# VH-VL binders against q9m1h8: the designs that were tried, part 25

Target 1, 233 residues: q9m1h8
Amino acid sequence: MEETMAEEGCCENVESTFDDGTNCISKTEDTGGIESKRFYLARTTAFEMLRDRGYEVNEAELSLTLSEFRSVFGEKPELERLRICVPLRSDPKKKILVVFMGTEPITVKSVRALHIQISNNVGLHAMILVLQSKMNHFAQKALTTFPFTVETFPIEDLLVNITKHIQQPKIEILNKEEKEQLLRKHALEDKQLPYLQEKDSFVRYYGLKKKQVVKITYSKEPVGDFVTYRCII
Key: E = the ipSAE of ESMFold2; O = the ipSAE of OpenDDE; V2 = 0.75 times the mean of E and O plus 0.25 times the DockQ between their complexes.

## First folded at step 8 (VH-VL; framework fv_ecleralimab)

Design C5 (at its last look DockQ between E and O 0.02; V2 from the best seeds 0.00; counts 0 for: pae E 18.0 > 2, placed apart)
Fold by OpenDDE, look of step 8:
Structure C5 (fold): chain C 233 residues (1-233), chain A 120 residues (1-120), chain B 107 residues (1-107)
Amino acid sequence: as target 1 above (233 residues)
Amino acid sequence: EVQLVESGGGLVKPGGSLRLSCAASGFTFSNAWMHWVRQAPGKGLEWVGRIKSKTEGGTTDYAAPVKGRFTISRDDSKNTLYLQMNSLKTEDTAVYYCARDYPYWYFDYWGQGTLVTVSS
Amino acid sequence: SYELTQPLSVSVALGQTARITCSGDNIGSKYVHWYQQKPGQAPVLVIYDDSDRPSGIPERFSGSNSGNTATLTISRAQAGDEADYYCQVWDSSSDYVFGGGTKLTVL
C-alpha cells in the first residue's frame, strides 16, 4: 500500500512586485485632502498632456508639489481657479482652455453656462473638460455648439499619466506628406496600416485624430530601435 | 468662413495661354494643400493637379492630360493659388474649380469655378 | 489607373430612400468621399471618410464602404436632393480619382 505522497507543489507566489508606482492614495480620512489630491494629480497630468501636444507650459506648473498646490488652491479648490489656458507653441494666437467640472451632473444648462463664461476668451481654438460626473447625450450635443473642438476627460483618466507607465517610446506624428510617402513606399492603402482606435487612452492623451499616422520608435538595448507605424481610426 | 474665389477664365484660341487665380480667405492658406478640379460642359469632375503646402515641400502633381502644359503655383503672402495653362486644347474647355484638401485627400471647400473656353 | 464606376442615374420617390453606388477594386481599403452638385453650382462635400458628415449636412445623408462598393444613402429624399453625386478616392498610383457621377432624380 504505497502511500503516494502527493507532493503539494508549493505554488511559489511569484510576488510580481509590479512596482506599480500607483501611490496607493492612502485612505487618509481627511476627505478634503483627497479632493485636493485628485485635482492636483489631474491638473498636473493635464499640463503634461498639453506640453506633449505642443502647447506652451510653464515648467513651474509641472514641478508643483502637492503641498504647494494646497498652499495656492486650498483643500477645496475653486474650480475656476484650476482652469488652464495656454497658447500653442507653433501659434501663440491659438489657445486651449482646460476646465474642471464639478461633481454635479453635467446638463445642457451647465454647458450653456460655461459657454457664456468663456465667450469673452479670445483666441480659444480648443477646450478640454475634466469631468467628475457622467455627461448625458444632450449635454454632449450641446458641446458641438462651441466654435472650437471640445474634448472630455473623466478626471480618473488624468489621475495617472499613461505615458509614465509605459516604456516611453519615441512618438512622432507624421504630417500629410510623410503619411503619403509612407503609403506609397509600401504600396499600402490608408486602411491597411496597423491601427489605434480614437478611444485609446494614448490617442486621447496626445489628441490624435482619425487618419493621423504616428511613428513609434522602441529602443531595446542591445537589439536597437524598432519602428512601427499606427494609423488612428 | 472659408471662401475660395476663382478668376481669370475666358475665351482663348487653341495653342493659347491663360492664367487662373483663386483667392482664398477664412483659413490659414499656407498650411493647406490646394487643388484644381475641372468639369467639361455636361461631364463629370476631373482632377487637374495639386500643390502641397510649403511646410510639406510645396511640390506639385498633375493629371496626365495636363502634365507638361499646366503649372500650379501659390503665393502664400497673397493667399492666392494659380493655374498657368499653356498650349491649350479644345478638350481643356471646362469650368475650373479651386478646392482645398483638408485634412486628408478630400475636398472640403470649393470655389464657384471659372469658365475656360478653348475655341477657334 | 484606378477607376471608379457609378450608375448614370438613380430615381427615387419623394420621401423614399435613395442609394447611389460607387464601385472600385478593393475600394473598401480606401476612404470614399461624396460630393453633391446641383445644376450651375460648385460641388459640395456631403460625406467624407466613408460615413462622416460635414457640419450642415443633414443626417439623412449616410455612407458606407465595404469590399468593392461604397454606397451613399439618402433617406427621406426631398426635392432639393435632386443633383449629381460624385464619389472620390485617393489612390497611391492614380492620386485623386472621381467617379463618373450619378444623376439623382426625385419623383
Scores: ipSAE 0.786, ipTM 0.954, lowest interface PAE 0.6, mean pLDDT 91
Fold by ESMFold2, look of step 8:
Structure C5 (fold): chain C 233 residues (1-233), chain A 120 residues (1-120), chain B 107 residues (1-107)
Amino acid sequence: as target 1 above (233 residues)
Amino acid sequence: EVQLVESGGGLVKPGGSLRLSCAASGFTFSNAWMHWVRQAPGKGLEWVGRIKSKTEGGTTDYAAPVKGRFTISRDDSKNTLYLQMNSLKTEDTAVYYCARDYPYWYFDYWGQGTLVTVSS
Amino acid sequence: SYELTQPLSVSVALGQTARITCSGDNIGSKYVHWYQQKPGQAPVLVIYDDSDRPSGIPERFSGSNSGNTATLTISRAQAGDEADYYCQVWDSSSDYVFGGGTKLTVL
């Protein structure tokens, strides 16, 4: 059902009244729709990214519509309510936290406040900051004081899920045992594998770190699969 | 050049107390996690405890044999790490090293150590 | 509590390859660090993150880690490599854990 809206109003300041003077319904300007849509898209992408990284993500979060999102969070969402905290499927004692930052510049003071907020969160082993503002060098350095990895993503980078808009091969991250078996089987060192750069958008999407190895499978009918291995630099 | 210099070691009786210091230079001390590691004569390395940077709350953690008896502190204005040892036992006899933990979870620089002997 | 086990001693002939093991439950899922300690001296980091060398450590020092065993390998052993070697991990429940140490003797 389409919502009905009043026609353009001709009243300056009217309250609900019994008067027959002017029966205008004033339009209200709403600029919050763009903001809520940006958070919706970024948050949906974040859930998809966490699922693809191996975290336990509720299917309902992946299937939220924009309308449903706005019903829950409003046209100008409160950022603290947007936070995501989910456990790793392979080790439920390990959790990741996603924090949506405001438009204020991010300073050392902001990072200190985050540190205090999360001090009681037992089992937190990773954090992602979704940024709307630039982070100065001192704030970036302060992020290294956390006992786990902290990643940052500009919100603009999360408005679309890059894995949905480009044909992508199958990606499998090797654990240490699988990596060693691969290298021994081919008598290779890490440096002899083809590289993926740490700054690569795909590497960032999956949260891959230096020295990790990925198995990339390109499926093509009828020939079958073509497999390559790459090392993160 | 990173340097760590321990001092304050010596002979104490069982039940006594001793305070060790570690003077640091050549790096930003306030950003570093600092540790004490000990080694009994003729024995292996044993982790004693750690203090985090003040930006991470400056919290301490200790190995079980020293919990409640040893206290680690730091003075960032003096670039100095401290180990207060109370209720000393003969099994605390060791060379005590201070060590820097950077970037995280391993010790990239060590001091030369200071000997603590607990004996009647 | 997490524990690491090393052999008490390893012998190697001059110019040959020495291998020092460090065993622990699923140690391959952890990063292993190695320290060299010569008599009367402080320990020195020789390998970190399983296989990386800090600046100034000769390329003949290498490391590997998989399954339940990590290995420090010293090729072309020299008299100056005679020392005690310790492995170390960080563990979320036990914090910093050292192996018992291995005395390397160069014959």
Scores: ipSAE 0.000, ipTM 0.418, lowest interface PAE 18.0, mean pLDDT 82
ESMFold2 (binder alone), look of step 8: mean pLDDT 95; pTM 0.963

## First folded at step 10 (VH-VL; framework fv_ecleralimab)

Design D1 (at its last look DockQ between E and O 0.71; V2 from the best seeds 0.69)
Fold by ESMFold2, look of step 10:
Structure D1 (fold): chain C 233 residues (1-233), chain A 120 residues (1-120), chain B 107 residues (1-107)
Amino acid sequence: as target 1 above (233 residues)
Amino acid sequence: EVQLVESGGGLVKPGGSLRLSCAASGFTFSNAWMHWVRQAPGKGLEWVGRIKSKTEGGKTDYAAPVKGRFTISRDDSKNTLYLQMNSLKTEDTAVYYCARDYEYWYFDYWGQGTLVTVSS
Amino acid sequence: SYELTQPLSVSVALGQTARITCSGDNIGSKYVHWYQQKPGQAPVLVIYDDSDRPSGIPERFSGSNSGNTATLTISRAQAGDEADYYCQVWDSSSDYVFGGGTKLTVL
């Protein structure tokens, strides 16, 4: 629907910002176009995140354009239609669910209602809630009653995929066996690995838990690769 | 609820063999590392051995006193852990516990144990 | 081969604080786990990762670990706390190691 925002008036006539030369754009009243764009960006980032976590994600979802998204979901998408449910590539019995929450406050009642809605979804081993509002302490506590991991992301944190806007080293998540072999190989004890904070944005992007270890490979041409290991704390 | 139930204990002469089973329920057995821990009468806990998840290679490891005599295996389709004990000695007399190692190297759930007595 | 040492016994008056130690070379570099075993029963995990409590373990159970000593602390000791207590670590060379156990007597 809304192709462009109407120009309201004179913006500062500032050129030479070293940007792509984009002119000042006057904003107008929000339309369904702005809402659909936010959901499109967040949903695309969620698919990319799930792919990078090892889930089976259809390439068509990763390459979906805004225009195609709007054709399927409209300018004011129904939140239930936006849900994502995909299997883990290494174990297809395990599925993750992504739920886009509305703008109303998230309370214990809304968390319990969600629990009932998904109770028949067999094979669910994890869930991500995309939030548009604050979740109070009691609602957060209610999430711990789910029989699987539940993560929350403010929708604003998914409007841009942080891994695309910075050069990323190669990141590999060690399973328990690989962590054990690493420690034995280097004669290290558990607490002797360098740490990476649980709140780190990349830790949250990959859904890592305390005591998991990541192998980080920095590819430096022509010198070769530098490998480091970090333990989540 | 997580449950571990051992069976197969009994009286065996030195040099004999015995097979223990541990039936697991209430969790995804195939994802867990499973252990045997034993306790001689009136004594402390002693790690016997483990088997890792099959997705991580299914490797077994044993404490020195039992290497070559004991074999740990698992059947993920039956949610069952096994301990085959051969060439039994009197010092193998103990209660044998099945234990789950799900997170990082501690035992969050234990069975009630099964008594193995090795005597002439 | 990595070893853990615990006192054979510890006594505590009802309502007072008990402290059970687990000693090992550089044990502070490892995570220490604690198990409670009552007579005729299986062990039960009471502390993991030095200081964390499993669900259902009361806050009166706490743990610490630094240097060469880890400590299980039981505040406001109750008669039902009378049991054997074992510490345990994972070690990169010795795998799973238990302490010898400490009998806690509540007087």
Scores: ipSAE 0.584, ipTM 0.870, lowest interface PAE 1.6, mean pLDDT 86
Fold by OpenDDE, look of step 10:
Structure D1 (fold): chain C 233 residues (1-233), chain A 120 residues (1-120), chain B 107 residues (1-107)
Amino acid sequence: as target 1 above (233 residues)
Amino acid sequence: EVQLVESGGGLVKPGGSLRLSCAASGFTFSNAWMHWVRQAPGKGLEWVGRIKSKTEGGKTDYAAPVKGRFTISRDDSKNTLYLQMNSLKTEDTAVYYCARDYEYWYFDYWGQGTLVTVSS
Amino acid sequence: SYELTQPLSVSVALGQTARITCSGDNIGSKYVHWYQQKPGQAPVLVIYDDSDRPSGIPERFSGSNSGNTATLTISRAQAGDEADYYCQVWDSSSDYVFGGGTKLTVL
């Protein structure tokens, strides 16, 4: 009756305290860095757009790096300092103003306040509002009280220049005479031209108006140049 | 405010000549296409002719009834549109309006008109 | 030549809706413009590009254009709306063409 003493091996549970110092790297998302980058991109695209619309733009503004932008405007830019005011090349007495709006909801009160702020600006013939929030119907209606055309762009639409991503066809805007000649040449009515909608991002970028006609030239190697005409509707 | 003011209307004999003027103000006259439209007494509107802007070639077009007899011209330095009417006929009797075509092929502003009466 | 046809006259009761038609071949493929002319006055543009209103024109004025017929609609007709109304188009062969005009009477 050999009592085989079962040696109870005390497995010392070495509680390996895996101090998983998961350093929650609080990704303090450099919210300032993101904001400054957004304004940089939007402002750059706005200058490019204004250039392409025939306004006088300083090349230094187009070549500004993000680092230089941050050096001038900081990580949290003051919205008033971001404003762009440039003359039309064909008529230096006509100026366009670009205004960057805050993140707050845009109200009639906000629009009226803006109207008061810009009332002293002589020679304004157009304005662009860069929006970071939705504009209500009443605020939109209040924009019609300005003595000039006001365009609105969500800031997201200006983060990327749409003209840089498209194999850029050559675009020419026809004058009134050229449009008339086109219609006569082809015995076309105004509404029979292929159309571009006013809501089209391309139409908005170039500031094209209803009934304007654009000549679009596509260069396809090896086939050559294809020309099409589109009317804004 | 845009204003168009016609002058030079009056009584003329058949075969006679008359020159109308339209003084424009309140806009960049040189960029506008300008038109003459007439209205015979108790009748409808009838397009007479146009002159395009100088920047777009300054060409003139005329309605068939007045072609070869009427000439439209402009002096952009004076903001003035002209209608030279030669070989006038009794059927040319009308109020003559100057009108602006600033956009695409409609008349957004009109003068008050000047009466031309062609009678023996 | 391109031609536009309008009714000679239309009558509307005060506060009711008037409709003035302008007919032309494929007029729906063109832009139609409308003018109001009161007695002894110059024409005034009231609708352009089928349905757009110039500044100062009441919302009571509206336009539509489809097929062979354009329509000027005047809602809630007022005594001051009594006038002659003309439609107009541009045509590649005939240039600027007016309709014959419609006399609107407000009763």
Scores: ipSAE 0.787, ipTM 0.957, lowest interface PAE 0.6, mean pLDDT 91
ESMFold2 (binder alone), look of step 10: mean pLDDT 95; pTM 0.961

Design D2 (at its last look DockQ between E and O 0.58; V2 from the best seeds 0.00; counts 0 for: pae E 2.02 > 2)
Fold by OpenDDE, look of step 10:
Structure D2 (fold): chain C 233 residues (1-233), chain A 120 residues (1-120), chain B 107 residues (1-107)
Amino acid sequence: as target 1 above (233 residues)
Amino acid sequence: EVQLVESGGGLVKPGGSLRLSCAASGFTFSNAWMHWVRQAPGKGLEWVGRIKSKTEGGYTDYAAPVKGRFTISRDDSKNTLYLQMNSLKTEDTAVYYCARDYEYWYFDYWGQGTLVTVSS
Amino acid sequence: SYELTQPLSVSVALGQTARITCSGDNIGSKYVHWYQQKPGQAPVLVIYDDSDRPSGIPERFSGSNSGNTATLTISRAQAGDEADYYCQVWDSSSDYVFGGGTKLTVL
C-alpha cells in the first residue's frame, strides 16, 4: 500500500505585474500647429488664385515656407493680419480683399460688422471670404448689400490648389469679340457649347462668370495639342 | 449712375443727312459695346447697328436696311457715340435710342431717345 | 433671318398673373432678354439671360425659356405694369433681333 506522496508543487503564480506603461502619449495634437498650417495653406492658395485671376501678387508671398509663415504670424494667427489686399494688374485702382473668418457662426451681425470695418477701404471692387463655419441664409443675403461682388470659399477648398493636381491645361479666357467669332465660326449658340457649371471648383478658382468662354488646351505627347471650349453656365 | 443722352435729332428731307450724338456717363465708356436702336412711330424696336470697344477691335455692324448709308463711330476721349445718317429715307423716321451692351448681347441701359423725322 | 413672334396684346386683371410669350425656332438654345416700355419712355431691361433680374426690378417679374418659347411672367400685376414688352435675342446670322412687342393691359 505504497502511499504515493503527491508532491503538491506550489506553482507560485508570480503575477508579473506587467506595468504596461502605456505612455498615453497624449498626442497633444499641437492644435496650434494644425491651425497655423491650415491658414498657411489656405493663404498660399488664395495668393495663387489671385495671381491666376490677374491680380498683382508679390512673389515673396507665394514662396513663403510654413516655418517663415509661423515666424511672421505665429501658431495662432490673428485673422486680421492674414488679410490680403491686392490690386488688379490691368487696373491698379481696383482692389480685391481676402478676409479670413473665424470659427464662430457667421451671422448678419458678423457681416454688418465686417461691412463697417472695410467701409474705409477705397477702390475695393471685390471681396473673398474664407469661411471656417457655415453661413446661414440671412448672412448670405446680407452679403448682397456690399457695393461689390463677394465670393465665399470654405477654407477646406483652399487647403489644396486644384490646379496643381491636374495636368495643367493651358487656359485662356475669351473676350466678347473672341466668343462671338467662335460662335459665328461654328454656327453655334451660347447654350450649345460644352459647359462648366459655376459651382465647379475650377470655375470658382479662376473666378469665371456665367456666359464666359474658356479655351482649354491639352498637350498630349505624342499626339499634340487638343483644344476645347467651355462656356460657363 | 449710368446715363445716356441722345441729341441731334430733327427734321430732314429725303436724301438728306443727319448726325446723332450720344453722351455717356457713369461708367467706363471705352470698355462698352454701344448700339443704336430705333423705333418708328407706333412700331416696335429695331436694331440699327453697333460699335465694339476699341480694345476688342472697334468693329461696327449694321442692320441690312441701313447698311451702306449709316456709320457708327465713337470718341472715347469724349465718352460720345455717333450715328452718321446719309441718304435718309422716309422709312428712317423714328426715335433713335443709344443703348449699352456691357455684358453679352443685351441692352442694360438706354437713353431717352431723339426723334428723326424724314419728310418732304 | 431669325424671327421672334409675340402676341399683339395680353390682358390681366389687377393682382393676377400675366404671361407674355416669345416664340422662335430653337429659342431655348439662346438667351432671351425682356424690355418694358411705357408710353413716351425709353425701354427698360426687366429680364436678361432668360431669368435674371437687373437691380431694382421687382421679384414679381420672372422669365423662363425652353424649346421654342420664352415666357415673361408678371405675378400680382399692378396698374404700373401696363406697358409694351419686347423680347430680344442675339443670333449668329441675324445679330440682334427683337420681337414685335406685346401690349399688356391691366384691367
Scores: ipSAE 0.791, ipTM 0.958, lowest interface PAE 0.5, mean pLDDT 91
Fold by ESMFold2, look of step 10:
Structure D2 (fold): chain C 233 residues (1-233), chain A 120 residues (1-120), chain B 107 residues (1-107)
Amino acid sequence: as target 1 above (233 residues)
Amino acid sequence: EVQLVESGGGLVKPGGSLRLSCAASGFTFSNAWMHWVRQAPGKGLEWVGRIKSKTEGGYTDYAAPVKGRFTISRDDSKNTLYLQMNSLKTEDTAVYYCARDYEYWYFDYWGQGTLVTVSS
Amino acid sequence: SYELTQPLSVSVALGQTARITCSGDNIGSKYVHWYQQKPGQAPVLVIYDDSDRPSGIPERFSGSNSGNTATLTISRAQAGDEADYYCQVWDSSSDYVFGGGTKLTVL
């Protein structure tokens, strides 16, 4: 399992333009650097997203550098090693699984194989699939057979964390009791709150489901703070 | 698999007391709002009361006919919902169901019910 | 206090479509849920949030809600659909409210 330091591994079939002891760069073979960077960015965003959703995320994962990532996973990471499984902070018995899918088309057989792989993982209440390819209709239907919510994200949507833009409004997710209190206080019925679509990027980032309510606080000078409530539909 | 099993029903005289239990399994009981719903023989469904999840304060609410006489409690360590019924009246005669209110304000799982008969 | 009104009974021929109504003031502003109860059994949820089906409920059960009326529709009625059906809402002032129930008879 130990690595023998040999110039062979880094310099096979490559132009001898560079010193093998410093770096191994192949003309026309720089895909590994791009691929590892994409996985690094997406995986880091996934950890940030899970933290913001209330999962217990190790700070080391949030501060991992690209070079540290490459030391652990290599220039062409093995997808199964990239998986993330973390518990919900408020209920550690509940876990979320993030799976990085390959470039091959995702079929119903792929989904069923995944279902079997995770059948013994007690406590999974949600799963996120990071996609690099199109998922056909039968595969999408197969996701609905899981006993928990399965979300999908194209990897390109995770290369940048949308919540890191400056001047972002404050987002607070109401629990069921807080929503009930809001409706009673204003004599409103469930459908009378302004809507926010399930496909909205912030809704997807926080993993919000239908009927959840978000409190959005905008801090805008000189008007000051203003608050709106939006219900997911 | 979610299961709810009521017990403790029986015959009791007016003015008496009875305690019902509902054993829950197959879900995280402490995160659910739990309800009692009753059905008098040959009649429709009637909401009795609820207890909110521990994470949301564990507060209780009751229908007007039972306020002050019925008390709902929960023991999350035993996954059990309770209904203490005091000062029972003949109009309390019904099958009592426990029900789970997990999402938003509908009952996705019900127990099979336990019969309470209040008769002189 | 918010009230829901259902017809006492509805009849449908085998293989035909049954419609069970649930009327309430501005019920379209609320989500309506439907329960099926067979004799001697507990209620089971068949429709929630107006039109969504829980797992295991056949596609021939559907729902709609607008204005002052919600409707449970059962297409291709089968003998096994014979039951009592209840609508239910949450109301910001009256909490959990059930309709009076409708007995569906399949002829």
Scores: ipSAE 0.499, ipTM 0.838, lowest interface PAE 2.0, mean pLDDT 86
ESMFold2 (binder alone), look of step 10: mean pLDDT 95; pTM 0.960

